# Ledger of designs, part 40: VHH binders against Type II restriction enzyme BgcI specificity subunit S.BcgI (bcgIB)

Target 1, 341 residues: Type II restriction enzyme BgcI specificity subunit S.BcgI (bcgIB), of Heyndrickxia coagulans (Weizmannia coagulans) (q07606)
Amino acid sequence: MNNLIKYSTFLISDLFDVVIGKTIDGNKAQRNENGTPYITRKATRNGFEFMIDGEKEKLYSGKLPVITIGNETSKPFVQEFHFFTGTKVNICIPKLDLNRNHLLYITTMIENATKMFSYSYTINSTRLKSLKILLPIKGEEPDWDYMNTYISKILSNMEKNFDVQQNDGVSDLRSLKDLSWSQFKMDEIFSINSGVRLTKADMKPGNIPFIGATDSNNGITEFTSSTNASFDGNVLGVNYNGSVVENFYHPYKAVFSDDVKRLKLKNYPNNKHVLLFMKVVILQQKVKYAYGYKFNATRMKEQIILLPTKADGTPDYEFMEQYMMRMENKVVGRTTEKEAD
Key: E = the ipSAE of ESMFold2; O = the ipSAE of OpenDDE; V2 = 0.75 times the mean of E and O plus 0.25 times the DockQ between their complexes.

## First folded at step 14 (VHH; framework vhh_8dlx_2)

Design k4 (from d78 with S56H V100T E109Q; at its last look DockQ between E and O 0.41; V2 from the best seeds 0.00; counts 0 for: pae E 4.1 > 2, unsure alone 64.5 < 65, grease 25.6 > 24.2)
Fold by OpenDDE, look of step 14:
Structure k4 (fold): chain B 341 residues (1-341), chain A 124 residues (1-124)
Amino acid sequence: as target 1 above (341 residues)
Amino acid sequence: EVQLVESGGGVVQPGRSLRLSCAASGFTFSDYAMHWVRQAPGKGLEWIGNIYWSGHTFYNPSLKSLVTISRDDSTNTLYLQMNSLRAEDTAIYYCATVETEFDYSGSYQGMDVWGKGTLVTVSS
């Protein structure tokens, strides 16, 4: 019995109380590393700007965890700590007792729902409340257990491949500006292989991630026991349909939809850091394809990317690796500092 | 707050040149590639070009001869120089970037940031 997960539509207002932040007086707010997170409509760092001392009356000190959504960015983030925020940030407070995993799942669905909106579409509180998202259901209610399990699996798979402990010695401290950069065709850098069409009807439940052309959850849309010729790992999955140009590194073995291309390095061993660097490089082309240039399989091969190069004109893969290692270390260091506080 | 603000738009005569500016704030400007995109009335968005942190530029082949993109990282400003403007160049011009960062879990998060745009009208 193909336990097809059924989805139903839910209004954000059915699931959340939506409130906005309070304006922080910039003259009164002081940056303090030991202060409280200031969350903005920033699309990165989970909306985090810096730590501040603010007026207690402006602090969101309500129920946790919550989802914050900037009006302009429409990017949802799960917040697990009390925070300051502005009036242009929506705070979605769960009506039910939801955990982080539930909210992470919901953030994905919010992102999917908002993709339908034009760049000119500002998601104010009113619009957000009326936003419809798809959620898996058990009966007539959201299947919270499914969502929790789903996210747990994704996170577990990601963690297994994320060996934070390899503080491999950073030896290259050059900045991006210090480098020579050259143009390369993607086909010169990558072997590009297609995914394989696998319909939902043909998918059997399992533990193998299925990678679709989504911009969330590291591209994972399903878990299956069904494998095909696309079964691959340690690869960069790049969407050429759906969420075009979006791409994710997959250290684990996965099955790839026909809307996703699998990229592997031709002249360098595939590894997490280099491929993550490439991910960023490829994402730099997103605007190009999102706004007037069609991204297809043929064009992908011919797509020019800019890479750091060695003196001999070859890509500087070593730098890429080192750079991403540095970035990773920086993030880890920040996390450890936050935990120590 | 992450913000891009375009300026320099207005009404110009055909054959004239115009320089647009985009002021960036709320993020480390120098770490990101910046793009120009435009939307003509009744038409879809059209990619103009971009400039990387290295200073390298890429252009839409249809527009390459008419546009130059530059950046000043010291002032967090992106520029679009347009020459020999035509009526067809009438559009709202946007600057944009792709923000990507590691989250606390080490995963990359990325999103597009857009300005509000500046209107350029080419009319005789």
Scores: ipSAE 0.061, ipTM 0.487, lowest interface PAE 2.6, mean pLDDT 82
Fold by ESMFold2, look of step 14:
Structure k4 (fold): chain B 341 residues (1-341), chain A 124 residues (1-124)
Amino acid sequence: as target 1 above (341 residues)
Amino acid sequence: EVQLVESGGGVVQPGRSLRLSCAASGFTFSDYAMHWVRQAPGKGLEWIGNIYWSGHTFYNPSLKSLVTISRDDSTNTLYLQMNSLRAEDTAIYYCATVETEFDYSGSYQGMDVWGKGTLVTVSS
C-alpha cells in the first residue's frame, strides 16, 4: 500500500514528433477577436498574442493537445486549440493519445531539464529532440495514469481554493491612475517567512510542488514527498536570491526553497486576487533590482511598494480584489469564446 | 506585440540638456511602472530610475537631481530629462518595463521588455 513511485528518463523525440510551426509574420497578422489564436515564442500568456485571421495553409490543424516551445525562450505551453505561429515556435506532437494533464506534467519536467543543463540554456528543435526528461514509470513505460491523477488532483485543489464567481463580484471600474496611492513597507502589509533548505539529493519523489528561486513554471522546480517547516499554501512566494523579486501565487500546498520567502497578508484575508495584485506591484520593481540597483535580501521587510488607498490612508484591498477579478474575467472571456467555435 | 521605441539621442555638448522619449505600444501603458536604464562604453547596465502609473518616481541615488522621469499616458510616452550632461553620461539609453499577466495556474510570468536603445554622446 506504500508503493514508491519509480522514475526513469525519456527522450522528447521518443514521446513527441517535433516540428517547427509555419510562420505568420506578426506585421501581416490581421487581428480578429473571433479568429484563431496566434502563438509566438513569448514566454508569457501561454505564448498567446491575440486572435487573428490567417491563411489556412499556415494553420496548425493537427492533433491536440500539443506543447509549443519557442526556440529562444524555452518556455513550454500546452495548447488545446488549433493555432497560428510566429517565428521559431516548436510544436511537440505526442506520439501517443495523451491528454492535457499528461502534457502539463511533461511541461514541468521540460522546464526542470532545461535548468539542469544550463541557466542560459536555449532550445532549438535539435536540442529539444535530444532533451531527456524524468517521468514516473510503471514497469518500463511512463505511468500515464499517475501523471493524470496527480495533475487532476492539483487542479481540483486549485479550483476549490479559488473564487470563480467572476462577473458577479465586479462593480469597481476605476483605472489605476484614478486612485490615491501611498507608499508602504512590505513589513506593514505582509508576514514574511523564509523557506527551508531541501537539497535535490535529499528530496524523495512525490506529488508536492517544490518552489525554487526561478522565473518559470509558477516557481515549481521539482515534485517531492518530503516536507519541512516551509510546507505552506495560499501564499505569495517571492524570490530574494536568483531571479530577485520574481514571484508566484501558490493556492496549493508546497515546500519552499530557502531562497524564496512566503508572504501572507497581515490585515486582509489571503485571497487569490489581492495576492495577484501584489504580485504585479512587486514585479514592477524587477528592472530596478535586476540592473544595477542593489537588493538586500534581509531588507525585503523594508522594501517600499505603492498601493491604492482608501480615504483613511489604509490599503484598498477591496479595489485590489475587484481589479484582478476584472483582469481574470478578460482572460476567461477570451478562452470561453474560442471554445464556442 | 509589446514594443518600446526610444528616440531623442544624439551628440550634445557638455553642460547642455537633452530629453529622451520612449513610445510604448501593445500593452496598457497606464498600468505599468516604466524604467530608464543606460550602458556606458565598456560598462554594465546602470538603472537610472522609474516612474509608476501614479506619477511616483524613484531614482538611482548616484544621479541625484540630474535627471527627471515623466510619463504621458494619453500618448503612451515615457520621458527622461537629463540636465548638465557630462562626458561620463555618454551611453546607450534604454526604456524598459516588466510585462506581467494574470497568473492563474500556468507557467506564465512577467518578462522584461526593452527598447533597442538610443545613443547619447556627450563630446568634450
Scores: ipSAE 0.285, ipTM 0.692, lowest interface PAE 4.1, mean pLDDT 78
ESMFold2 (binder alone), look of step 14: mean pLDDT 79; pTM 0.801

Design k5 (from k1 with S54D G55S; at its last look DockQ between E and O 0.02; V2 from the best seeds 0.00; counts 0 for: pae E 20.3 > 2, unsure alone 63.0 < 65, placed apart)
Fold by ESMFold2, look of step 14:
Structure k5 (fold): chain B 341 residues (1-341), chain A 122 residues (1-122)
Amino acid sequence: as target 1 above (341 residues)
Amino acid sequence: EVQLVESGGGVVQPGRSLRLSCAASGFTFSDYAMHWVRQAPGKGLEWIGNIYWDSYTFYNPSLKSLVTISRDDSTNTLYLQMNSLRAEDTAIYYCATVETEFDSGYEGMDVWGKGTLVTVSS
């Protein structure tokens, strides 16, 4: 339809039972790589600390999926596996039979609500229960089908854009629908560095690509011999001041305009295939979530992307690498086949 | 009913300035990024620029020195100031927004005004 989506506010306590997890003290947590996730109030890695053996009576073994939120950090995470909790972890258990997509949408709205209102430094169970979130509606009820369809469309668009077929020598063949997904802030994943202004008067002709805020030619607007502090390579270049839509991978060294940010992976070796996966994820960001009136105030560092995760809640970089290798292997195979003819 | 209505178009002399308005109704104007787009005779759509709810702006680089976009949330009005007009600026000018989605540029917009004609001639 060509109508704006209508929104209304809903109390968290009307949608969820909010309980605090049964604490396992960090001093009593026995690490076991084959054990069960230990979820704490940390604001990163889906709340995941490490795998543990824990007392079974302290396991959250109830309905899934749920949302976890630490009191001090106020960062919501969707949990799709049973888990143990550390101190001061709230568990939001849906009163309705909500799926993972509904909860992913809701975590975005919780983040918006905490930024839209003046809250103290903490969000304990009482404040969480009284928090109002803005949700799309149909009539006076939440439009659950819209939320589910919106998230499903984002995931389907990502798979459609890859069009990857199975090739020999690739070990991970899972589709995107077979994965666990979580939200990450851009600055959790990337080191984000600005370009540096290089004026036309200072630009001398040469062979070094100059990357500007364009939507074509892989971002290249000039070739120069001039360099500055932005001289860098093996990075993802993302346009500054624009929405997080236009971005290009630069395997080569280039000079970057002050209108372009250079992104490198923060917690994984800077890798061509992972960065190409990230290019698609960033490009699809617009179809994942609506951020209402805050879009212009959102900094690149605070923008949310949806990434595949391992059971420990960290990004599954090996999957991302393998997935893009499947696409590259198909292209290389086609090229070598043509050359052999 | 969401509605965008452009006004302020007309015939202007080369070198002169012109200010276009876009009156918005049927939605919370202050929550949305707004865009200006134009179409010259026989040409495709050309994105001019946008303005976010906190008044931050982005412009088409080829037009940046010639245009200024502003908004007045108290009157639900979007403005386009154009300076040093040339014959090539003759076009239909549209305001637009993106329903419920992140800014995707002009080709992703689904709420449009009907346009206002600007003719630059001597």
Scores: ipSAE 0.000, ipTM 0.104, lowest interface PAE 20.3, mean pLDDT 74
Fold by OpenDDE, look of step 14:
Structure k5 (fold): chain B 341 residues (1-341), chain A 122 residues (1-122)
Amino acid sequence: as target 1 above (341 residues)
Amino acid sequence: EVQLVESGGGVVQPGRSLRLSCAASGFTFSDYAMHWVRQAPGKGLEWIGNIYWDSYTFYNPSLKSLVTISRDDSTNTLYLQMNSLRAEDTAIYYCATVETEFDSGYEGMDVWGKGTLVTVSS
């Protein structure tokens, strides 16, 4: 395809009606090879678990094809048949008459978009509706013909996957046990900046994530058009109020509540993998604060954490990065894009 | 002032590879997602791909197999590696950045370089 194409962003809610599935009573559902697909949050096999006989009232029998997205896995799949599913699966129903190829293209873009978030990001229906994806455009509208043609070409060439992402290279295979660990103060490792108070009354609706001191949805509590001094990205947001010690990596620009501290690395370029490693390290301290010890800003700075170190006593950021790359690759490698027949 | 300067363009034979560079100045480069876009003669703009501050990349699916985007934050430089160039790849190549990713679509709020011309000709 030699045509010059421009891309733009679109909200999922502009393209889809998003609904949730109906819970199937496991006691009433029976496996039947000649039954109906049961689609779950599974990240593989197009979400397919097994064929079942279920209550007709619980069946999704609406418009086809659709995209299903599990809340926890955030993995999108095209469904071309009526199916059973659960409440933890989002069903994206096209507002337009889109075909399988269109949706396949869109699923790829959804997957790419969701990968921007930390592994702890849960994409519920509300968040999904606000998700922005990149699509080719003709004028101001998605170029549906291009998407269709592209996917057709891919399928005709028997290409395995429609993937626009690069895999992370791994060179360090050391285990955590192979390393020396040292104690560091948080303020030695991180620049710590405060969020800014933004009340609900002062918040205007928009597309900028607002990060609150929550333990879910990657910390996103609202979307706003209001920005302030806390506007930041590629940062680890750590709660010091609310759900204390909980933290999320934000590869995107966001506005942060005054209950959230923004952490960036002082002596290493901020990146997803290292900050995700740090997330885990910081979470290990949660138990300390669970018993009434207040996790305030001062204590946060002085908090001791254990990090892998090089021979010179400095943190081994490279290892951290590589370790998380390995973890990511493992997770990705487990994801097969095989469609359930 | 944000400034982007592309380089590395020129005349190249089909089948060859070319690496373009984009030098950034006037802003904290490491904090911004960077994009590559091209415009063929008489045609509209085509988005090639981008790289985020965490080195996460997106590509135009049509070009994915042919291009690689990378960045060096230590030198404030964005790169576009192109392989197996074809006549159809003849275009002015631009690097761009979006100041407000959430407030604007990719169409309206990009800071652009002046571009570098790539001509693929036998």
Scores: ipSAE 0.000, ipTM 0.204, lowest interface PAE 16.0, mean pLDDT 82
ESMFold2 (binder alone), look of step 14: mean pLDDT 79; pTM 0.797

Design k6 (from d84 with N50Y; at its last look DockQ between E and O 0.01; V2 from the best seeds 0.00; counts 0 for: pae O 15.9 > 2, grease 25.4 > 24.2, placed apart)
Fold by ESMFold2, look of step 14:
Parts: sequence; structure tokens; C-alpha cells
Structure k6 (fold): chain B 341 residues (1-341), chain A 123 residues (1-123)
Amino acid sequence: as target 1 above (341 residues)
Amino acid sequence: EVQLVESGGGVVQPGRSLRLSCAASGFTFSDYAMHWVRQAPGKGLEWIGYIYWSGSTFYNPSLKSLVTISRDDSTNTLYLQMNSLRAEDTAIYYCATVETEFDYSGYEGMDVWGKGTLVTVSS
């Protein structure tokens, strides 16, 4: 049965007021761990550099939430707190009262649009204002309720995999620096399964994420109702071609391109925390694999990663799990603390 | 802004040793794996090795006996020690890292590179 959601394109400038942030020069930014977020054009950490004390006149103190996107990096991030900006940071301020979920949906569509429309990765305010994104519609207007429900469903699936909620269930407090690390082949650690080719021409419209070999949008390049043998969830999707070793965790069910491998743990219960640790470990190898290292006719399963080990030399999966639980407790703690006034 | 600046290059005779430095700023150096990469004249990039935040190292097998990577987290400095240098080791040497986090603030890595330092091995 078909569930028909209709889509149309929308101009960013029709949905947002786009302004450039008032620059604080990074050389003049006074770090203060208890200060205000300093958002730059970096493509990671939600654009976040560090906390600063800055001139009140330069603070973005307007409507929230908003999207920030740096000119050169073209990575959109949702900001839920007031912030200072570095050089060439665009602020997309919604014209309607949109919530975090609406903006999260839009950020994925912005990243998809930059790939789909052959724009360079360099965006300025003028190009951003003229960018068109694909959104679901009801009548001729964006279907905001659909977008909110879609993102809520994704986030709910992530939350259902969440065993710890601001508690002291973590007993291993070692830092990464204090561990022993050893080499492992990917095939010792993971079950590695191929994606399956599904061209855009063969896809039927739908709500199932299609995962391609991209470096953005959590790997999502399309939405489909078509499925194939690659239909899978609770996996790490690791690029085999394209942006090699870029990878994303997929708690939800998705369909995977033949350019993306699906990875699950062989020797430990397949879970979010260990897979997110593995995501970062694999990314730390990017320079090696992207720029000329060859490992004797290597395939993905024969490539080397470094993992923390126990005294017997085996991977310390419990540490990896507890470490990521600590990181998630920090996120949950920051979220709950803003509710206290 | 993340910056990496290599230094210590120059002309050196075959058989001698040389230590390169990479000064890092704009990020928490101690949380990142650091890489060395080189490019000989007219050739592509060749990955040399990396060092993790733990001090654990992994080297390109073809270079393993010739190089040692170390780091000093108190000075935010990465080092490459090269011994028994040959004419074939003439190259521009770069340090690099992948900017990513162990949290939800970012899901992808961005390569950060220095400008490089030239090492010339000749009589």
C-alpha cells in the first residue's frame, strides 16, 4: 500500500531571514568555561569552539532555535542557546515559530540539496538565500506536523536504546589516554554486510531513509518506500566508496546503497554505545585511508583500527560502552539543567 | 580556528637524523590522534603514521624502522623523529588530524592539515 506524501521545493529566503553573525575575532575571544558558546564555521561539534566572554553588542540574542551555517564548510547546525559567532557564520532565523524538530529536518534537506543541485561546498549568504530545499507539503504549504512527527520518531527510537538517564551507572572512569590500545582487523570486530544498488529512478517515494556514500545528512540522500536485501537497522553504515570511512550510526531501519557497508559487532551485544565509539575510532583512520596508505590488496574487512584493550589483549567493549554512556550522561545533564530556573 | 604548523625542515646529509615539530592550536590537542604525511617531488601523498592520545603509534610498514612519532600534550606539539635519512626521504612533511568528537555535537570528521615543512636529503 502506498502512503502518498507530496513534496515541493522551497526557497530558504522564503522560510528564513538570513543574516551574518557579528564577528568576534578568534584571536580576541576570551575563553571562559562558564561563558557563552562561540560558534564558528567549523563543520563539527555543532559549530562549537569553546565558551567565551564577549561584548554584549555582538551576542546573537534573538529568536531561538535557529540554524547556523558557515560559508566555507556549508554544514548546518541547530542552535538552541544564544551565542557569539566567528567570521562568516550565517544565521537562518525562521519566519514562523518553528521548533527544534522542524529545523533538524530542514538541516538534513539543506545538506541533501547541496549535493543534489551541484552547488560548491562554499556557501555565502546570497547563495544560501537562493538555495531550494525539498520539503513535504500539505496543500501548497510545508507539512510542519509531518516533519515534526518524522523527527520525533527518529529521536524516540534513539531514546528507546538509552539505558541510562542521569544516573551513576558508570563505574569505569579511565580516560582514553590511560588505556592500552592494540591493532585489530575490521573483520575480527564486525560482521560486514554489503548494501544493494537502488537507483533514484527505481525508488518509489516514501518515508524510509536511503543511505548513500556521503559525508553529511547522517548518510541520508533520499526517502523511499522501496526495500531490498539491505533493509536493516541498529548498524553502523560505513562508506566503501565515495567519502571512504565516513560513517553514521542508524538506530532506525533504512535501505543502504551498494557504496555503504552495514557493520554489526561480532563479539559483543550490538548496541548504540559501542557502535558510536567505533564510529569515532574508524574516523580517526581517515587520513591514513584517504591519502595513500595501502594494506596489501586491502578490502574493508582487512583494514586496521585501534581499540582499547583489557589486560589479556582483547577489546575492552565494556569500557567503550561505559565511556559513551558518560558522554551521553553529559548531554542529558545539560538538557535537564536548562529546565531549572 | 584549528591550526597546525610544521617546523624543523631543512637540508640534511644522508645517514643523519632530523626531528620535525608540529605546533597545534585552536583545539584540545590531547583528545586527538595526530598524523604525519609526506609528499616527495612529483609524487602523491604518502602516509607515515599516527599517534593516539594514549601515546599508541601505528606506522606505515614501509617506514616503520626509520621513524618515531611522539607527542607532548603540555606544549601541544607533535614530533616526527627520522633516522638514517636517504635521498628518497626528500619531501614536504605535513601533520594532520581528523576533527571529530565522541558526542552528538558532530557525526563526521574534517581533515585539518598544516602547510608543510621541506626536508631535503643531499650531499
Scores: ipSAE 0.206, ipTM 0.663, lowest interface PAE 5.4, mean pLDDT 78
Fold by OpenDDE, look of step 14:
Structure k6 (fold): chain B 341 residues (1-341), chain A 123 residues (1-123)
Amino acid sequence: as target 1 above (341 residues)
Amino acid sequence: EVQLVESGGGVVQPGRSLRLSCAASGFTFSDYAMHWVRQAPGKGLEWIGYIYWSGSTFYNPSLKSLVTISRDDSTNTLYLQMNSLRAEDTAIYYCATVETEFDYSGYEGMDVWGKGTLVTVSS
């Protein structure tokens, strides 16, 4: 059994000095492309609003990198440059000499910690200081080397995947309208396996995603070291309780709650693109269940879905794969264009 | 131990074909997409293409007409067929697998590369 990474709980205040930004007088601030980043509580673009010239006294010019967290959004971002911000943004200054990767890891743990709390949880400076996050440990101390390596690997992988996606030569250019579609039962297409009940009380802290019947965060509700018969990966998790019909693809190994069904293809190798295609197909049925029709396990198996078919009447998995690749390429292309502008 | 070993490289004349092999060990080969990448002298890495679990292939558009990727899961072997080789195809060719997984040690990507095999196209 591979030695599981051990995790322990740490207070934000133990790891960071938490301060708030200084209010910028709008009358004294001027937008300037060659100025200084103005970081706000926005949940996107790393909190970046625009570049400004501001009063030097209002500038955060302290230790870098730091984490900024908006009070209302609770979204943490790593900042690597001096910046202006406001009073509604918390600045977490590492007490130790941490690098970008360390902070990226910590931001993920912060997000996980905040998601476990009700949507009504607003993080002010006081609450943030008392926030507990899980970190991998070596002995009794955070394993900084592990975190650094972990993030480095993820980033490297993302870069490679991005590069590959941009270069994907798609040969199938058929549109959805060009295809024949047929009805299939879910159980004809998928092996459907149940999750296993695992209560919070029985969960030990760890790095294995626990998939619950939620409609956000790719279904991840917690991280655990506790495994059971539901331990699975490269699978589509479909909610049949809670946020019914919602589903997420999990390329990684995870533990699944009893409210989530694990779907794998019966007659085709599981892969990201086909399962993502299936995700969309399954979501089309959400309307049906929104009107009070219960999406239970039995009904899930019997649920009819429309799939593109080959001439022989079998699902056209190859098309699905190619189609989703095209879609990804488009999205990536758009993103790269926006970054270049 | 996860290992990829390329073979089949050598010196070939322009216009000839060459088939490279990559032997995989230490992991469930059939569960991973496999890639070919090359590096010409003095140049950066260039992605050639990859093959999915399903056998579906995707190629660099600049190379698509000249290369074919295939796999044999029964022998854990990846192949790269190259046709009509040119001097500019001179490079070290690598097989690789990029897969991200959660395991007991954490969520990380399997990023495994072979040592590469040299292909020299010269008259």
Scores: ipSAE 0.000, ipTM 0.215, lowest interface PAE 15.9, mean pLDDT 83
ESMFold2 (binder alone), look of step 14: mean pLDDT 79; pTM 0.805

Design k7 (from k1 with N50Y; at its last look DockQ between E and O 0.26; V2 from the best seeds 0.00; counts 0 for: pae E 4.2 > 2, grease 27.8 > 24.2)
Fold by ESMFold2, look of step 14:
Structure k7 (fold): chain B 341 residues (1-341), chain A 122 residues (1-122)
Amino acid sequence: as target 1 above (341 residues)
Amino acid sequence: EVQLVESGGGVVQPGRSLRLSCAASGFTFSDYAMHWVRQAPGKGLEWIGYIYWSGYTFYNPSLKSLVTISRDDSTNTLYLQMNSLRAEDTAIYYCATVETEFDSGYEGMDVWGKGTLVTVSS
């Protein structure tokens, strides 16, 4: 019933109590791998810096889950564990008993709402409380079941493709600098497929992610029931215009704007770990393309990237896979170490 | 706290050489490609080049014979060697990188130093 879902705006202060976290300064944050998460204004890694020992009086020990959002970075994240905060981190505490999926949906809508302003927009507590977000409704109330079901489906598909369990069989422990690196054309490595224009006027509301040329929210700018020839999954979406070279891995099916190219491996089984390695390699070139190099369709195919190579000069896809499996294992280990307190 | 701090700028006569440094802290320097960028007075930013963790370099073609980028992973330091300096090389010089994530759920963040001023005059 996607075409029957209605939307309305809701004020953040009607849904949440907004408070500023009690600051631990970064220079006083004593690292401890067995400690408690330190959440900052960082716009990546769920706001997570590292584990710390901190004064228990500064611990956020209230209701969970909550949303954190930094004043300057304006990136909202869902937090499911108690945590310490750095400077100028807002904590949005739900007034209702909302679950992780409800908050994940809301973080997407917060980010979408902040992008609608045409000038520098720094969120502070006052602006955050006054922010209006678009939510699906049933009657006059937010449709919490719809939001939960939608997010559950997306996350279930993502988890199947990503494999959150520790990867067995990692045997290659070489560092990146121990390898031979060679240049490759993007066209040599990837099948590169264009997105298809789909305007807001042509979109119908729904639960399919629409991928735009943004630098946030894993590329998601809208949710739609409309599809077109760009409907695809298990790809890198690489921005062609807008935030050029910014890219995201999409294990799930989505619709892609004409400002985003879909990349799949040409000469190796399409593989999440290799694609995530490629994401990092491509992103390392972002500064180069921010200052005077525009992509066009021909230029993207001819772009040179550096990849590790085997002795025969071909890309070392097995190393790339092994490396990212090893990095994924560190993420899993970090999670289990947090639970050891 | 992730930081990049440039140093080595100052007033230099035309025709001389100058080495700039960029000290990195708060991240694993040896895992990142590093960039140099400059901004001349009243002009836009101009990308100079980058160096990969492998030592591989790529330069702006307009500057290729005039600059050399190197890195010392043991001291977490990036260098820019500039030779035969000209008045047009007067600029604020920045080092930069993109901090990325390996957990697949998040986008990268641009990291910039505060810059160091190089003035080529007289």
Scores: ipSAE 0.268, ipTM 0.708, lowest interface PAE 4.2, mean pLDDT 78
Fold by OpenDDE, look of step 14:
Structure k7 (fold): chain B 341 residues (1-341), chain A 122 residues (1-122)
Amino acid sequence: as target 1 above (341 residues)
Amino acid sequence: EVQLVESGGGVVQPGRSLRLSCAASGFTFSDYAMHWVRQAPGKGLEWIGYIYWSGYTFYNPSLKSLVTISRDDSTNTLYLQMNSLRAEDTAIYYCATVETEFDSGYEGMDVWGKGTLVTVSS
């Protein structure tokens, strides 16, 4: 008899003390590989930006583990190490002695709770405190054992799956320095298609991601049931207004704002790894456009990028793919090692 | 520690030339495109140009001054040669880069130096 797990609603403020990070002057933050994690509003990589040296007084050195939630991204992450962060990041400190698995479960529930709201829902500290999440209960209290076991099982299964995938298909071990690089125009490499203007008034609620010119949440600003000519997937969305040059890979089907260009490879099958490689390449141009040089569609097309090339002068897409696969494997490997400890 | 340090600024007369340097440390300089940016008094930041590791350069078309960007990877140094300087070229000049790590797969913050002041005055 599959004992139906009962759920109840809990306020975040009942479970957590919510504080905001201390302002770190990004200009004063010195990157140091041996430093301390800098956690930002990033919607990926557990909010991790880079390792930094910072002022001790700005360090979160309190109870661990905690959950960080960026105001704009509303993405919750479990942090297991002391870290630096900013004022736009909420730190949820458990009132009880919760472990990583408990918090991982809760992060999932937070995400679910926030999905019910338009992705335009900015979670400030006040809103976060009032956020209600569903948790499994034993009696009237959260079932912490269940949550722990549940997450443990998931992680174990994931580890098994990752072990199987770790070395699949990596044959190119060349470094970036070992390669020949050539200049290419963006329009030589990509088909560039515009998004379509869709006003809020014209947007009907739905489950289709709407991609706006934001620098967070993988570009997702809304969910809609309204589709138009921009409906596309397996594409790199590049902002040419708003947060210019910022770009996100979209493996899923989405609708794109007129402020976002959809980039697809012309001469190679679109795939996650190559497009992620390209994402990084494109981001290298951000400084150019950040300081008064206007980014527009014409300039985007004419933008020169450097890519690894084969002997025949064509882009080495295979290398790009292999390289990003290697990187992914490394990240996964590190994650598995951390989980094993 | 990632560091960019600009030097070579000062007071120059109109029509003169000046060469600025940017010393880079704490990262693999040769793997990054490097940029020059300036800020005139009371004005916003203005992008000057950039140079790839390949030596390819691109300059802001709006610049009236003649500029040349070069780099020496052996010394981790970025250069900005400015010719025929005008009063309008008075600004703090910054070297900068987008610190994007391919190996880490993350997007770094923009890195820039403290700047060097160039004053063009008769």
Scores: ipSAE 0.043, ipTM 0.462, lowest interface PAE 2.9, mean pLDDT 83
ESMFold2 (binder alone), look of step 14: mean pLDDT 79; pTM 0.796

